# VHH binders against o26223, part 55

Target 1, 191 residues: o26223
Amino acid sequence: MKLLWTSQHIKVTVHIDGKVSKMDVLEAIKTRRSIRKYQDREVPEELIDKILDAAMCGPSAVDERPWHFIVVRNREMLEKIPEVHPYGAMVKDAPVAIIVCCDSSLEKIPGFWVQDCSIASQNILLAAHSLGLGAVWTGVYPLEDRVEGIRRLFSIPEHVIPFSVIPLGYPAENPGTRDLFDPDRIHLEKW
Below, E stands for the ipSAE of ESMFold2; O stands for the ipSAE of OpenDDE; V2 stands for 0.75 times the mean of E and O plus 0.25 times the DockQ between their complexes.

## First folded at step 3 (VHH)

Design k5 (framework vhh_8pnl_2; at its last look DockQ between E and O 0.07; V2 from the best seeds 0.00; counts 0 for: pae O 9.9 > 2, unsure alone 59.4 < 65, placed apart)
Fold by ESMFold2-Fast, scan of step 3:
Structure k5 (fold): chain B 191 residues (1-191), chain A 123 residues (1-123)
Amino acid sequence: as target 1 above (191 residues)
Amino acid sequence: QGQLVESGGGLVQPGGSLRLSCADAGFTFSDNAMAWYRQAPGKERELVARISSGGSTNYADFVKGRFTISRDNAKSTLYLQMNSLKPEDTAMYYCAASGEYFDTYLDSPTDYWGQGTRVTVSA
């Protein structure tokens, strides 16, 4: 007991059952962090459905909404992602991953699908955070080797472009929040 | 996000000491884990030591007891004190901000690298 800090940590661990307070939108945006370590716990399909509903609610250029999603729970498939995505090592340890894709046949304005899929990816991260989960966006597009690797692994048609791989699960880390507000980046009425 | 600038490398005799420094832009330094990596000719980059924002440290087995990592959050500076240097320690040493604690959608904890500082241990 001479190590008081260690004893307090043990007590906190014993009493934590994952209680999550409801977040307002600003709190969710400011406190969301990339999570790369996950508990060995299943994520219910109901939560994945809520996350994907939120993903599709983002603004889209001329309302083209070109996104499609692949939900991957198969451990063998998750373990193969690091073979084609060098910085996706954490994906193999996640209970589930979502692959955000663009169906180019739905594109109405060239190039804006990138913003559309970025918005969908960020909404996945925010929705996951609001539901007590952790997630990280691992970049695929525009890195050609990663795009083709993911395409091959998941039998993605040539007119569909894999954009991001987002592993998610119950968080096993807490990196804390950041103070990123920089008033020098704000210009009033002129540059 | 910042520029990482390493310094303190050089030529030293076996058994000698060097102190490496890494200065960061500083805006988010106190919130992030920092690490030292090294790369010897013909080999992959390997982790030497890591330090959390709170000061908890982790060392590779080959440097335990010889190297000490430390940080000064007020000065946004990371240090590596290297004692009892061996010829096997000869490498380019890189400072890295751990992307594991950054919000990034592109790549790993080693996203933010410095240019490196050369350490040569020879007679």
Scores: ipSAE 0.308, ipTM 0.692, lowest interface PAE 1.5, mean pLDDT 83
Fold by OpenDDE, look of step 4:
Structure k5 (fold): chain B 191 residues (1-191), chain A 123 residues (1-123)
Amino acid sequence: as target 1 above (191 residues)
Amino acid sequence: QGQLVESGGGLVQPGGSLRLSCADAGFTFSDNAMAWYRQAPGKERELVARISSGGSTNYADFVKGRFTISRDNAKSTLYLQMNSLKPEDTAMYYCAASGEYFDTYLDSPTDYWGQGTRVTVSA
């Protein structure tokens, strides 16, 4: 068992095999951080399956579930992503990345797909964290150059919109915790 | 919680230079977006410059090439080289860190602040 200490002295217990103890949903949310450094260690397919299952459990507008997922493990492809994604440098160091996409033909109400894919992306991050992995949300949509870059690189059809690239791996860093609670952003009954 | 410690402030004449430093003792420095802010007396705090974890920089309009933000990940230190200083640059300068951000805009909310270092530009 390896103990990871956060800057706030929060103990994160990680098993030697890379598995984490069970954490509740609030703990997962509060302790999750973007991870951009990864161990030289492969991520088991089982964990990716669990993450993708979680990704598909979020709500969507009128249950349209427009999301598709590209799982990328090929080293050459991972190394090419930074060429079309200026802030995707960490992807080349990850053992795997998930590209979240929207199939526009599945959209029932225009525009809500962004929310749907955001929820899916966030669920990927939370699930990864709960499983002892680190991940980061690198935005693709709505930047046209990134969208088209990823589209070309992965031969994504025109009716499908790449939304996010999420590299995953066993974490090789501990960014610490954040305190983002702001009571001034809470309004009672009315603004 | 992490700590940011600024240094390098002081009194300089117009046209002079200062180099500010911010030591990050509580974060995974290399993975955080960092920024310099300033607050002049009676004014609101304003962004001076930002640098992403990847090294992309963004400057406020008033900088006009006079300031350079940089980072040394090995030393976990953020810098602000300030040249051609003006009296209008007189302010308390703050270091800020953000560990969570969308890489698109370099304008994510700030997570942590330093105590500040005072810069005074006067003849």
Scores: ipSAE 0.008, ipTM 0.282, lowest interface PAE 9.9, mean pLDDT 85
Fold by ESMFold2, look of step 4:
Structure k5 (fold): chain B 191 residues (1-191), chain A 123 residues (1-123)
Amino acid sequence: as target 1 above (191 residues)
Amino acid sequence: QGQLVESGGGLVQPGGSLRLSCADAGFTFSDNAMAWYRQAPGKERELVARISSGGSTNYADFVKGRFTISRDNAKSTLYLQMNSLKPEDTAMYYCAASGEYFDTYLDSPTDYWGQGTRVTVSA
């Protein structure tokens, strides 16, 4: 419906037939914020598909791609997450959450799966933001109480490790942009 | 994660001065922008002053040059020099890592706040 189009999404659709500017990507990275308040509005399945496609585009150690994703829309399950995840209180108010997991049977180089799943998790945040959604990465691994709680809640097998829980939805808050650049963190040629 | 410890509050007369201190109890002070907030009874918590890790400062409009925020990264200590105090400055004062909405994937913003230090400016 034309009433649902935003001027930015209309522009992005037209501009996809041309070059996508790096400036647009850099601004997306700089403006992404953790969003913990969501509208009472459904997130279409198509947007989740796009987000997960983006999640799987990240590099991984020796191309092992150890990630698996659990998409949670069931209200009862979303409401149970805070019972095992103290930081995850906002999840009960989200229309959907994505649980990023490592399948250790796909691991080719021991111990790099944490980096792999971190890359996938950040890609989910950026993709959600680019689609007009808000998200927050809530940490699970390596906190054993959270790992075991999420594993039991979602029947995750022993060889699969829940890494993060990412609730998302249309944002009901706007934290604004921050200036976090710190030149003291930059070292030329040597430490 | 460590806890910030505020000190230096007390009772002062209008026009008086206080220097608040905030010591880092075990998080990476020098990597964080830091801020002072205040909350009077029955009112919302509000930003007073912010200072970046590199020393750049920002102040709420009501400060009007009366307060100065500073930091000593070697001592992991944040300061607020308050001059020309008014009864309306009466509040609990808190230090915290800055930002109205923290962007974190593990910790909540309240893990960076201490118990505060009370400032009372007599009416």
Scores: ipSAE 0.097, ipTM 0.511, lowest interface PAE 3.8, mean pLDDT 82
ESMFold2 (binder alone), look of step 4: mean pLDDT 75; pTM 0.760

Design k6 (framework vhh_8pnl_2; at its last look DockQ between E and O 0.01; V2 from the best seeds 0.00; counts 0 for: pae O 11.8 > 2, unsure alone 57.9 < 65, placed apart)
Fold by ESMFold2-Fast, scan of step 3:
Structure k6 (fold): chain B 191 residues (1-191), chain A 123 residues (1-123)
Amino acid sequence: as target 1 above (191 residues)
Amino acid sequence: QGQLVESGGGLVQPGGSLRLSCADAGFTFSDNAMAWYRQAPGKERELVARISSGGSTNYADFVKGRFTISRDNAKSTLYLQMNSLKPEDTAMYYCAASGEYSDTYLRSPTDYWGQGTRVTVSA
């Protein structure tokens, strides 16, 4: 990935001025669905920048922010992901994928990088949804075969751990919203 | 590119019965809508029956009252009970999974098809 370019891209706010429809945060959370079917249409770099900005705004343990991201647009590379990820077949059809990684040298508190990268992954899904895109989190860590496969495929150094692969694009499916609220899982005052 | 494996096909006389099974190697089955399709020689693949993750069923008109689709989420297996078989039912039968209702991040369902199982109804 050309990381030098990302330091020069324009600053974008999540709030757009004028009469543009905006999804509130509760609506985004409740209506986000895993999307695995994508239109044959490229995602503008501006939208990827907004998504990655949102990913980096998540909380992290002692503010260690250990995440790094690989943006994959190369068709040949996207087509190789299913060879090392058994449940990544949909990546072949996506215009772009983001690989969320942890740089273990940035870790200040042992083990909390998993939570940090989970937060970044969820922020990518929510930001994509809010921008009219669809995405899905395909798990990599802690499955050793997937971790090593992704590492080798993208020349990831030993001190960096691939955490998730998130293909995204304009959705070509529209799954209904799930009703998952379960009051039996809520305990007042104590268990 | 998942492992959907159909079984239960064979040669049967008109009026006979067969039960087809489709097994998934993963734990994604319960989150998927599942379907049976068939393809007769020289024809395109057509939907036979569909079942949602919640158990709601839909049938093609040409099998209503004769075929029953069901699922066993604990065994990750889809079934098609075929009764009163006719020569017109002769086809390759395919199992298909639809991942549109799943939010799993560990074993995300893929849009995948089985290799099919052959059903021949002849006198």
Scores: ipSAE 0.246, ipTM 0.671, lowest interface PAE 2.3, mean pLDDT 84
Fold by ESMFold2, look of step 4:
Structure k6 (fold): chain B 191 residues (1-191), chain A 123 residues (1-123)
Amino acid sequence: as target 1 above (191 residues)
Amino acid sequence: QGQLVESGGGLVQPGGSLRLSCADAGFTFSDNAMAWYRQAPGKERELVARISSGGSTNYADFVKGRFTISRDNAKSTLYLQMNSLKPEDTAMYYCAASGEYSDTYLRSPTDYWGQGTRVTVSA
């Protein structure tokens, strides 16, 4: 254990033997599952910060980085999401959700923001998994009723497009791993 | 291919037995809870039995004890063993999958249905 001595205005951090755990990136990609059941356990702010840092590391069309994120922890708000987002029922049981949005005023190349926000959304899933959390991407865009419902609920302005709602928490289920490799999807040199 | 195909229906005497099968050529069989539903002419489709991806079973009250649902994940096949059949069991039987453990970002509770197999228990 290492103790840091510092002023009262600085947070003290301790680590067991100076190491932190990590997950190999290929392991994270292969073992990540959509998790829809969560423990009744708070997710620390620092983990959300790490997840959002990872989300913003994705490439974007001409580096436009059109994404914004809304972090939702308020119980009342989480419970209202299923009212405007069918099949987002598990969100009411999550300790936290992240709403991935596109700010169209940041768009530099029209029409690529969907890819940009998809990349950020997948990075959120992988980062959460690597930190011992479970998450699921629930689709909002391009379903007009879901987009409008989420926009109204969170006071999102007209030029900002809610793309996905990602509830997350410590998992309370284990769906197991899958073998999804399909060589028939691989074409060498041409179709 | 995301197609469920039922088989094993037919004509049987009261008290007899049938074994229904449902084959899935898809790669997601082991991820899904599976179920059998039935629909008699002019009636609403109703749940008969459900089995989770891990094998936990649940039965409708009217068929508990007479029918057994099972799955073989290696063969991607769902079964319904139907014993002690009664004329009121006459119906079209459907196989269904739910995306309970699916890795989809656009979930639909009615995405995966078969076309059905007919079971007729003589009156």
Scores: ipSAE 0.195, ipTM 0.641, lowest interface PAE 3.0, mean pLDDT 84
Fold by OpenDDE, look of step 4:
Structure k6 (fold): chain B 191 residues (1-191), chain A 123 residues (1-123)
Amino acid sequence: as target 1 above (191 residues)
Amino acid sequence: QGQLVESGGGLVQPGGSLRLSCADAGFTFSDNAMAWYRQAPGKERELVARISSGGSTNYADFVKGRFTISRDNAKSTLYLQMNSLKPEDTAMYYCAASGEYSDTYLRSPTDYWGQGTRVTVSA
């Protein structure tokens, strides 16, 4: 059942009966925005599972699939993330966050893990959006202080590199959509 | 928009107990955080307790374990069990539904309010 939640400042649509709002892939890509405000509403485990499934469906270099995911729901831990991530303030206001990590021992070709984890991270964002959730990509790698902070906070082994922190929740803001198409960034045949 | 109706207020002696109820009508109760606020005469409205849609609870510092917020989603009803009441707890108590996830904000722009129920603690 689709619930229209309207207020003076925020208009959001939420699903309350377990039904997932589906949108096509192009719509998801075009309408996705970073969401940094969330409703005080729990995200069902089923949705997280779907998101993680999507995260693992992306391609990786020589199919190395180096990614690991930490799902964080503990309030205390969520509140500590901003202490080591200056631009992660919204994490403390999210009901859940996913930390995308790379296990370096799974790398087959050095360096491509950044691309692999980026793809996984983006898939998380798109999947979340398509499911009626809001999310934002907060970068951890390659900033050493953030990497080490998250590593220490979550006792991540040395061979595992935290890459991104993605808070998720039902959106409590609607920033609208934007057109990012720029033909000046397209070069034909040569630069 | 949903309508919230508070009940259970009254006059009690110091050390007494009250149980407040808030009935939700027309609002998706189970999907939203709920909260109790209070406003004493001449004072600003303040948060007493909040409960998330998932059942996580937060309390104001002055509660000190005396109050318990709970919810019955099947009945679309919010409760506030108040024990060890003090004269300082005298106030109009309001039920609120919130769509904003924050334990620090006094009031969300998305909050809906009831009409309140009066609690008087006096010897």
Scores: ipSAE 0.006, ipTM 0.264, lowest interface PAE 11.8, mean pLDDT 85
ESMFold2 (binder alone), look of step 4: mean pLDDT 74; pTM 0.759

Design k7 (framework vhh_8pnl_2; at its last look DockQ between E and O 0.14; V2 from the best seeds 0.00; counts 0 for: pae O 12.6 > 2, unsure alone 58.2 < 65, placed apart)
Fold by OpenDDE, look of step 4:
Structure k7 (fold): chain B 191 residues (1-191), chain A 123 residues (1-123)
Amino acid sequence: as target 1 above (191 residues)
Amino acid sequence: QGQLVESGGGLVQPGGSLRLSCADAGFTFSDNAMAWYRQAPGKERELVARISSGGSTNYADFVKGRFTISRDNAKSTLYLQMNSLKPEDTAMYYCAASGEYFDSYLRSPTDYWGQGTRVTVSA
């Protein structure tokens, strides 16, 4: 039975009216897209707080919770990020960006911090989406030039590693939804 | 690295039409946004049209309904139907691809580009 997944164009109606559309978890995951265009509209601090709360709710290796977050609203700083991050062009147009960092001194087991910060970053994206915001994950680590660029720009100490830059704002684009399910990527019991 | 190959350019009279194609070899075409850019002599490269992986389209202001961007994921091909061409549309047209998931491991500072196809609109 070929389940004809009718690509229901879930029109993510970004309700412009500031009403936080309550999305269930699966809906948020399935309908989330990278948003790189933003309205000329400020993001309330309350929403950022909710997003950061979500960012800190993810699991981490042996509960090490190595993450730190830099919230950037300063226009000058936002405009400088693209200078050190080639894929960060949209950051200059965002009203706010979150920089996810790892404090290596908090690591209990070396290397798992990448997973921890990834989970935090993804939670930021999902939370933003569920709150009617758009965001995109721009990777910093492991590219040395980006890591050092962001480090210098924000005076991040050596033991702290910038991991990602996530601009956020009210969406000014609607890229639609994607069907990303691929059964060929599913293996039962063994490869 | 995926290779983008543009085709369909040529010489046309004002008011004429062209259909550009961009074939993707080795890029995850269906998962990426695609775009057409153009660069006229002495001018900067500018966006003409973009289509998301989901099929949403955006056009530059100068297009004014004259061009249509489309994609065939099965063929990994991007198209630009160009109608009502004007001399001002004379340019090298480039196909571009970019990832839509996250920009973590991309080494190129820009979208992936083809070699371009030349469009000349002249009486």
Scores: ipSAE 0.000, ipTM 0.249, lowest interface PAE 12.6, mean pLDDT 85
Fold by ESMFold2, look of step 4:
Structure k7 (fold): chain B 191 residues (1-191), chain A 123 residues (1-123)
Amino acid sequence: as target 1 above (191 residues)
Amino acid sequence: QGQLVESGGGLVQPGGSLRLSCADAGFTFSDNAMAWYRQAPGKERELVARISSGGSTNYADFVKGRFTISRDNAKSTLYLQMNSLKPEDTAMYYCAASGEYFDSYLRSPTDYWGQGTRVTVSA
């Protein structure tokens, strides 16, 4: 498996498991599903690097880029996450998880860091999907017990806010696609 | 919570009709969108029809007006009226609380599926 990089903004062919593939961005958005079952298979560091590169490509309010990422591969730590994060039980079964955080010292305009970290989190999901991985966003902020629990577990300082925990791995399930388009949600010119 | 129980499947001739029912004693039926899915041998499950808690409906293209989804919230029962059945409709049919398709980042309900009811349309 070999990753090719370019500084000229040309799409790069990604070789995964001996396959040459290119996923159209609309296809990726429409086919991405939350994946909660993973194969017993490691995720190479190179794929995590590509995913985090994609996460940091998102726009942010006044270009504040308040995000930080904790990459968790240690089994003992992954197994402890469900103790402080209800409904995140699948994290213990993932080969790796990414914790998306806001560093409030980077915040330039109050209150937009939630949008900023949401953009980064969604980019992680899409990038993982495009690389043949499955992931799920499990919410931490604004649930105080989850925020404080994750902060304690990973020694996150008070000015840094854990936002989401995203376990990922090669998928061991296929939930299928959905048709979610709802024209009643579209309003022209006014409500 | 609660178990979804499908019924009403069976063997039918092409062009025939069946009415599927799905009963649930769970406390979440009235709050959730509900859906019917089907799975033919060797294929993945696919959406057939869905109905919101308020009664708004949506159908897969292959339904083409042949099926009607409905719900009776007082009885916690979901229905699928299937008319003009074709051999291609042969599948196991599953009732599900959609959970709005279980793609949630905050709270993920336990998968909330029935055990299925078999529909066979003679070729």
Scores: ipSAE 0.029, ipTM 0.429, lowest interface PAE 5.6, mean pLDDT 83
Fold by ESMFold2-Fast, scan of step 3:
Formats: structure tokens, sequence, C-alpha cells
Structure k7 (fold): chain B 191 residues (1-191), chain A 123 residues (1-123)
């Protein structure tokens, strides 16, 4: 059996006020977990602004940056998301959600917008974690029923494609860390 | 897809032992964290133990030192060894594919629950 490095010895400090100890990038990547339980507590606009700044800093194909974001705080709208997203039940209990969208009119090279919006989605998750929040990526594209459901619910025009719905809030659960390193998936020089 | 089947429950005296098993279809067991939950009559479902794909374990304080979670990936089977059983351990025991703790962006594994197996601890 191969010996694997683990991040289980790394401590992540979360403050009662929703702030965390400053963590390096590697620690943030290794300790981020999907969070689906949130405190009944508002997320300040300042933190959402920081998260969206981070989302827009990702690389994109030929610098097309096709992403647009919808910030949803309205309780009635959050409560309707599970009606059009089968795995979005937790969204109704979140204080806020971000919908990542692609504006197809900004696409410079066909198909790469999916990778662009994936990068933006992951940056939202990492930024939220670094700020003491928890979040989860609930997939929308390429499932046509979810795409059309979200489009209708938020009055999204036809040239814009909803990609993901990311609820976030102060975490009410701690799933711990995972040991996922598998050296059998690493090949030196050749397969 | 990922149907879970628990077994090994039964009636046992206080201080006794039981070993629970959870068999999976094999499609979701590899790379997933697995967990045991329990639900006592009139109470909410609570986490008992978790095990990661890499074998790291976490236990609820009320079973620590008495219960041991383990997995056999080749057999797609999850186990819970329960020792020094107490009347307060009486519950329906469920296995889950990590539940809300799985890092899926497409589907939540909270929908991958077994039917449960009943454990009764009484004289």
Amino acid sequence: as target 1 above (191 residues)
Amino acid sequence: QGQLVESGGGLVQPGGSLRLSCADAGFTFSDNAMAWYRQAPGKERELVARISSGGSTNYADFVKGRFTISRDNAKSTLYLQMNSLKPEDTAMYYCAASGEYFDSYLRSPTDYWGQGTRVTVSA
C-alpha cells in the first residue's frame, strides 16, 4: 500500500463573526467542503463583493470572460429554486445564492464558456471558504430542464445560459477534511 | 443507482455486541465517503460515524471508543462494529454515501440511503 499525504493535521479556524484565520491557497483548496446547512444569519454585501471579485479573476479562453452573476437574497425567490432544481433543496434555507451565467454574445471561441464558468464557480467556493462562509455548487448546465427552469424563474434572456446555482452562508455543519491524494493517478514521463 | 442494503441488526442485552453491514451496488462506493446514522423513536436522525475513501474516520462523542467503522472497497461493503451496547443505542441504523458531506456539484448523495436495520438493546 502506498503512503499518502493528508491535510487532516491542518487546522482551519472559523471565528464566531464569520471571519477566518488567514489561510494560504493550498490550505484553502484542501479544506474547502460543500456546505448545505447554514445559520439563520445575513451575509454582508461586502463579503459578496469580495467573492464576485475573486470569481472574475479566473482565466478564460482568449480572455472572453463570458460570465454574468445574479445575486439572489429575496426569500420568496430562493424558496422557488427547489421547484426547478431537484437537488437544490438547501437553497431555500440559504441567506443568499449566486447564479453563474454565460452571456453567449461574449463568447469568442465555441464551447469554452463551460470551462470559463466552471472556473468562476470554483473561485466562488474557494473565496467563500476563505472568508468563513460555506457554499455548494449545484449544477444547472447542461441539464436542459434545469437550464429552462432557472431561466424562467429569473427572467434570463435567451442569449444567456444559467450555468450553476451556488447557495452560501455561515456554515451550520463541519464535514471535516478528506484524504483524496492517489499516487496511482500520477504517471511520470509516460502513461 | 447506488442502492444501499443494511443488515446485522437485532435484539441484544446491555453490554453485548453487534456488527452491522451495508452493501452497495458498486457504482458509487469507490471514491465516496460513507457514514452510519441512527434514529431513535421520537428523535431526529443523527450521525454515528463517517469514513472517507482514504480510510479516515470520525465518530460522534456518544459512541467513541465503543463503535468502529470500516470499509471493504473490493466488496463495496461498509461495516459498523458495535461493542458495549447500551439501552440508549436502541435505534434504526442507516448507512449513507457520505450524505450532505459528498463534494458533488451535480447530485447530492443525500438521496442514497438504505432502508435501515433495527437495533434493540434490552434485558
Scores: ipSAE 0.334, ipTM 0.722, lowest interface PAE 1.6, mean pLDDT 84
ESMFold2 (binder alone), look of step 4: mean pLDDT 74; pTM 0.756

Design k8 (framework vhh_8pnl_2)
Fold by ESMFold2-Fast, scan of step 3:
Structure k8 (fold): chain B 191 residues (1-191), chain A 123 residues (1-123)
Amino acid sequence: as target 1 above (191 residues)
Amino acid sequence: QGQLVESGGGLVQPGGSLRLSCADAGFTFSDNAMAWYRQAPGKERELVARISEGGSTNYADFVKGRFTISRDNAKSTLYLQMNSLKPEDTAMYYCAASGEYFDTYLRSPTDYWGQGTRVTVSA
């Protein structure tokens, strides 16, 4: 760590030793930021396992849990993602990426797999943050060209739909905090 | 589709001043924390100054008291006022924004980083 940053509202630091920080769930939700710059440092498999465990703990429509995950650590494969995902350039700096997929054969109620995979994706982001890592959600579904590009690149079967690509690693940036509470979006008793 | 464009760099003598500008052509300036980074040849990119959506500022120790970051949301422009410039300040200066959105249509990491503006401090 070359520089320690402190905002007027909270102190934010880059995690350089892989030490797990404890934070309550509300703090994790409010301080998680998209991280697109990563240290040149491998993420232990134990942390990936914890993140994927958290991903699978989200609510799912009629408990269908249609999600499958591809863990990509191979540098050559990570470098090919931008060829099929125009907004995935940050993966060149990531030590690992998780591809969230839906196995449509597991779907019990048509269409709700999008919510299921969104929940899994957000849980990956929150779990990564809670473990001292940074991550960002890059959009795949519902963009037909990206879905097919990712499918071909990772030999994904036709009944499986790639939903998101989430690169992650130890953060090399600190974007600070957001103050997003807007009471005008809250309506009491009716619109 | 918006991009960050830095300007205002140049050649100055030690002790001189420059004002850098960063313009966002389109979309999310007022919604984002903004920052200035710099990168000298052969060195890693380092954070210089940050300003939150609410206007809170933070500075790297090596520029405290000399540089001032500010924003004009009406003009979608970020500024870095650099005073008492030193040879050690010689670098490419980049502005960056951080959005909380899926990297799908707007402002990929490639779009967040402009091409930079060069600052050279020498006689």
Scores: ipSAE 0.021, ipTM 0.374, lowest interface PAE 5.3, mean pLDDT 82

Design k9 (framework vhh_8pnl_2)
Fold by ESMFold2-Fast, scan of step 3:
Parts: C-alpha cells; sequence; structure tokens
Structure k9 (fold): chain B 191 residues (1-191), chain A 123 residues (1-123)
C-alpha cells in the first residue's frame, strides 16, 4: 500500500475541461458516466492511492471488507485482458486498470461479498470521476469463463474471486448528462 | 461485428447536406435514448444531438436549426440529417446510446460508440 494519510484526503477536486473545480457528492453521482476513451497520459500514483482509499470506505456486510485490488499498469498485461474478457477491448488503451477481487477467506456471511465488491467498484468509479478521471466497470463475476480467464492471467489464488476490471484514465470523450428520475418507480406506503 | 454501425459521411462543399445513419442491433433500442457525438481533430468528443425513447429531441447550440435527429424503432436505426454544413462541422461523427451500459448489454466497448463516420466540409 502506498497510501499516506494526509489532509489532502479531505479535499475533493476535479479537472473539468482543463479547469479545477469542486464537486459535491450529488453532483458526482449525477454526472459520472462510463468512459471508454482515454488520453495518452499517465495517471499519477497519488490519484490511484486516493481512489483505492475511497474503495475501501464502502459499507460491508458484517464489516467483512473482503476486497483486494490488483493495479495493472503494464502495457503487455493490459493488452492481454481483451483475450479473456470479450467486452474489455478498451482496457488495452487505458493507462491503468484496477481489478477488484474478493478474498473468500475474509467472508463472514455467505454471498454478501458480491454486494461488498459492487460497492467498492462503484466507489472507484465515483472517486475517479471526482478526481477528473474517467472509468468504466467491465463485468467479470458471475461469468465463469471471465472469472477463470482473469484468474489465470494474473495468477489469482483459488480462494480469491476476480469481480470486476475497471480501466481508467483522463477522459478523451465527453458524454452528456442523463435525466433518469422516474416517479413511476416510487411507491408510497405500499406497492 | 459491432452493435452500433455508423454510415453516410463524406466530403461535401460548404452549404451542402448529408444524412448519417446508425444501425443498432442492441437489445433495447426502442427503450433507450440515442445520441450523436462528434470529434474534431485534436479535440474531445462533444454531444451534437440526443433523442429520447419517446422522441423528444435536444440539440447543441452550434447545430440548432441545421441538424435534425430522428429514429426508426422498427428498423433499430438512428439518423442525423445535416443541412447548411460549415467547415467547422468537419469531424468524425459517432452514434451512442445515451445511457449507462453494463457490459452484459454490449458486444464490446468499441461497439457502444461505433467506429464513426467521417464528415469533411471543404471546397
Amino acid sequence: as target 1 above (191 residues)
Amino acid sequence: QGQLVESGGGLVQPGGSLRLSCADAGFTFSENAMAWYRQAPGKERELVARISSGGSTNYADFVKGRFTISRDNAKSTLYLQMNSLKPEDTAMYYCAASGEYFDTYLRSPTDYWGQGTRVTVSA
């Protein structure tokens, strides 16, 4: 772990259209988009450490926190991911990817690790967005061929389950925002 | 090969017209909002026009009155009619579903945006 606890962890600042701005939590949630095109720029280790810090701050069932993370910067390894993940073609063009894993030996209550790793994955996406980066969640679990392909490629032990692969970088695309509020999905007092 | 396939680009003189098409073999074309984006050389992609599943449209200020977005749900095809073209419209044009997609609904990330179709406006 390279993460150093500093006062800088208290600040949330993003680079938007070449400018630095503050983003509140609701703004981050509403404006985050899946980003699959990245600039040819390296992501500083400091930003990855901040993202991983945020990933580990999610709620976890019975506080089991079963997550482990693999940080991949090696170009040759990134280029091999599409061979075992059919919808991971963009990973080869990303400067870095994070693989979210579950260490099943840390599981306290059966099955809730899926929710735990989903929360960690979403926190990675939100933290990346808040720091001026773009990212996308590419699904691994529960697709058995992808799970075993990623396990083999990164020498992941049998008791550890790869859950998601999240490439990230400075965005080279600017999708618009979405208006997703649907009042028909809200029921008052009863169904 | 891909889920989204753009076509219709080409070379045209200022003041000319082109119609772009985007064929979508995706699982929920009729239920998704669709959009056209463009990327000029050395610049990031920007939204050009968006159309909701119900047919409501939204346009970037720089194309209002000149471009028209439309959809044919029976053919799973999105269109962009471009009139009064200007040199500033020169770009690669991309089709995209205007929503968040989990990978299980995509053939590939490239298919999500498509390969693009080139529009060049020059005498």
Scores: ipSAE 0.006, ipTM 0.215, lowest interface PAE 11.0, mean pLDDT 82

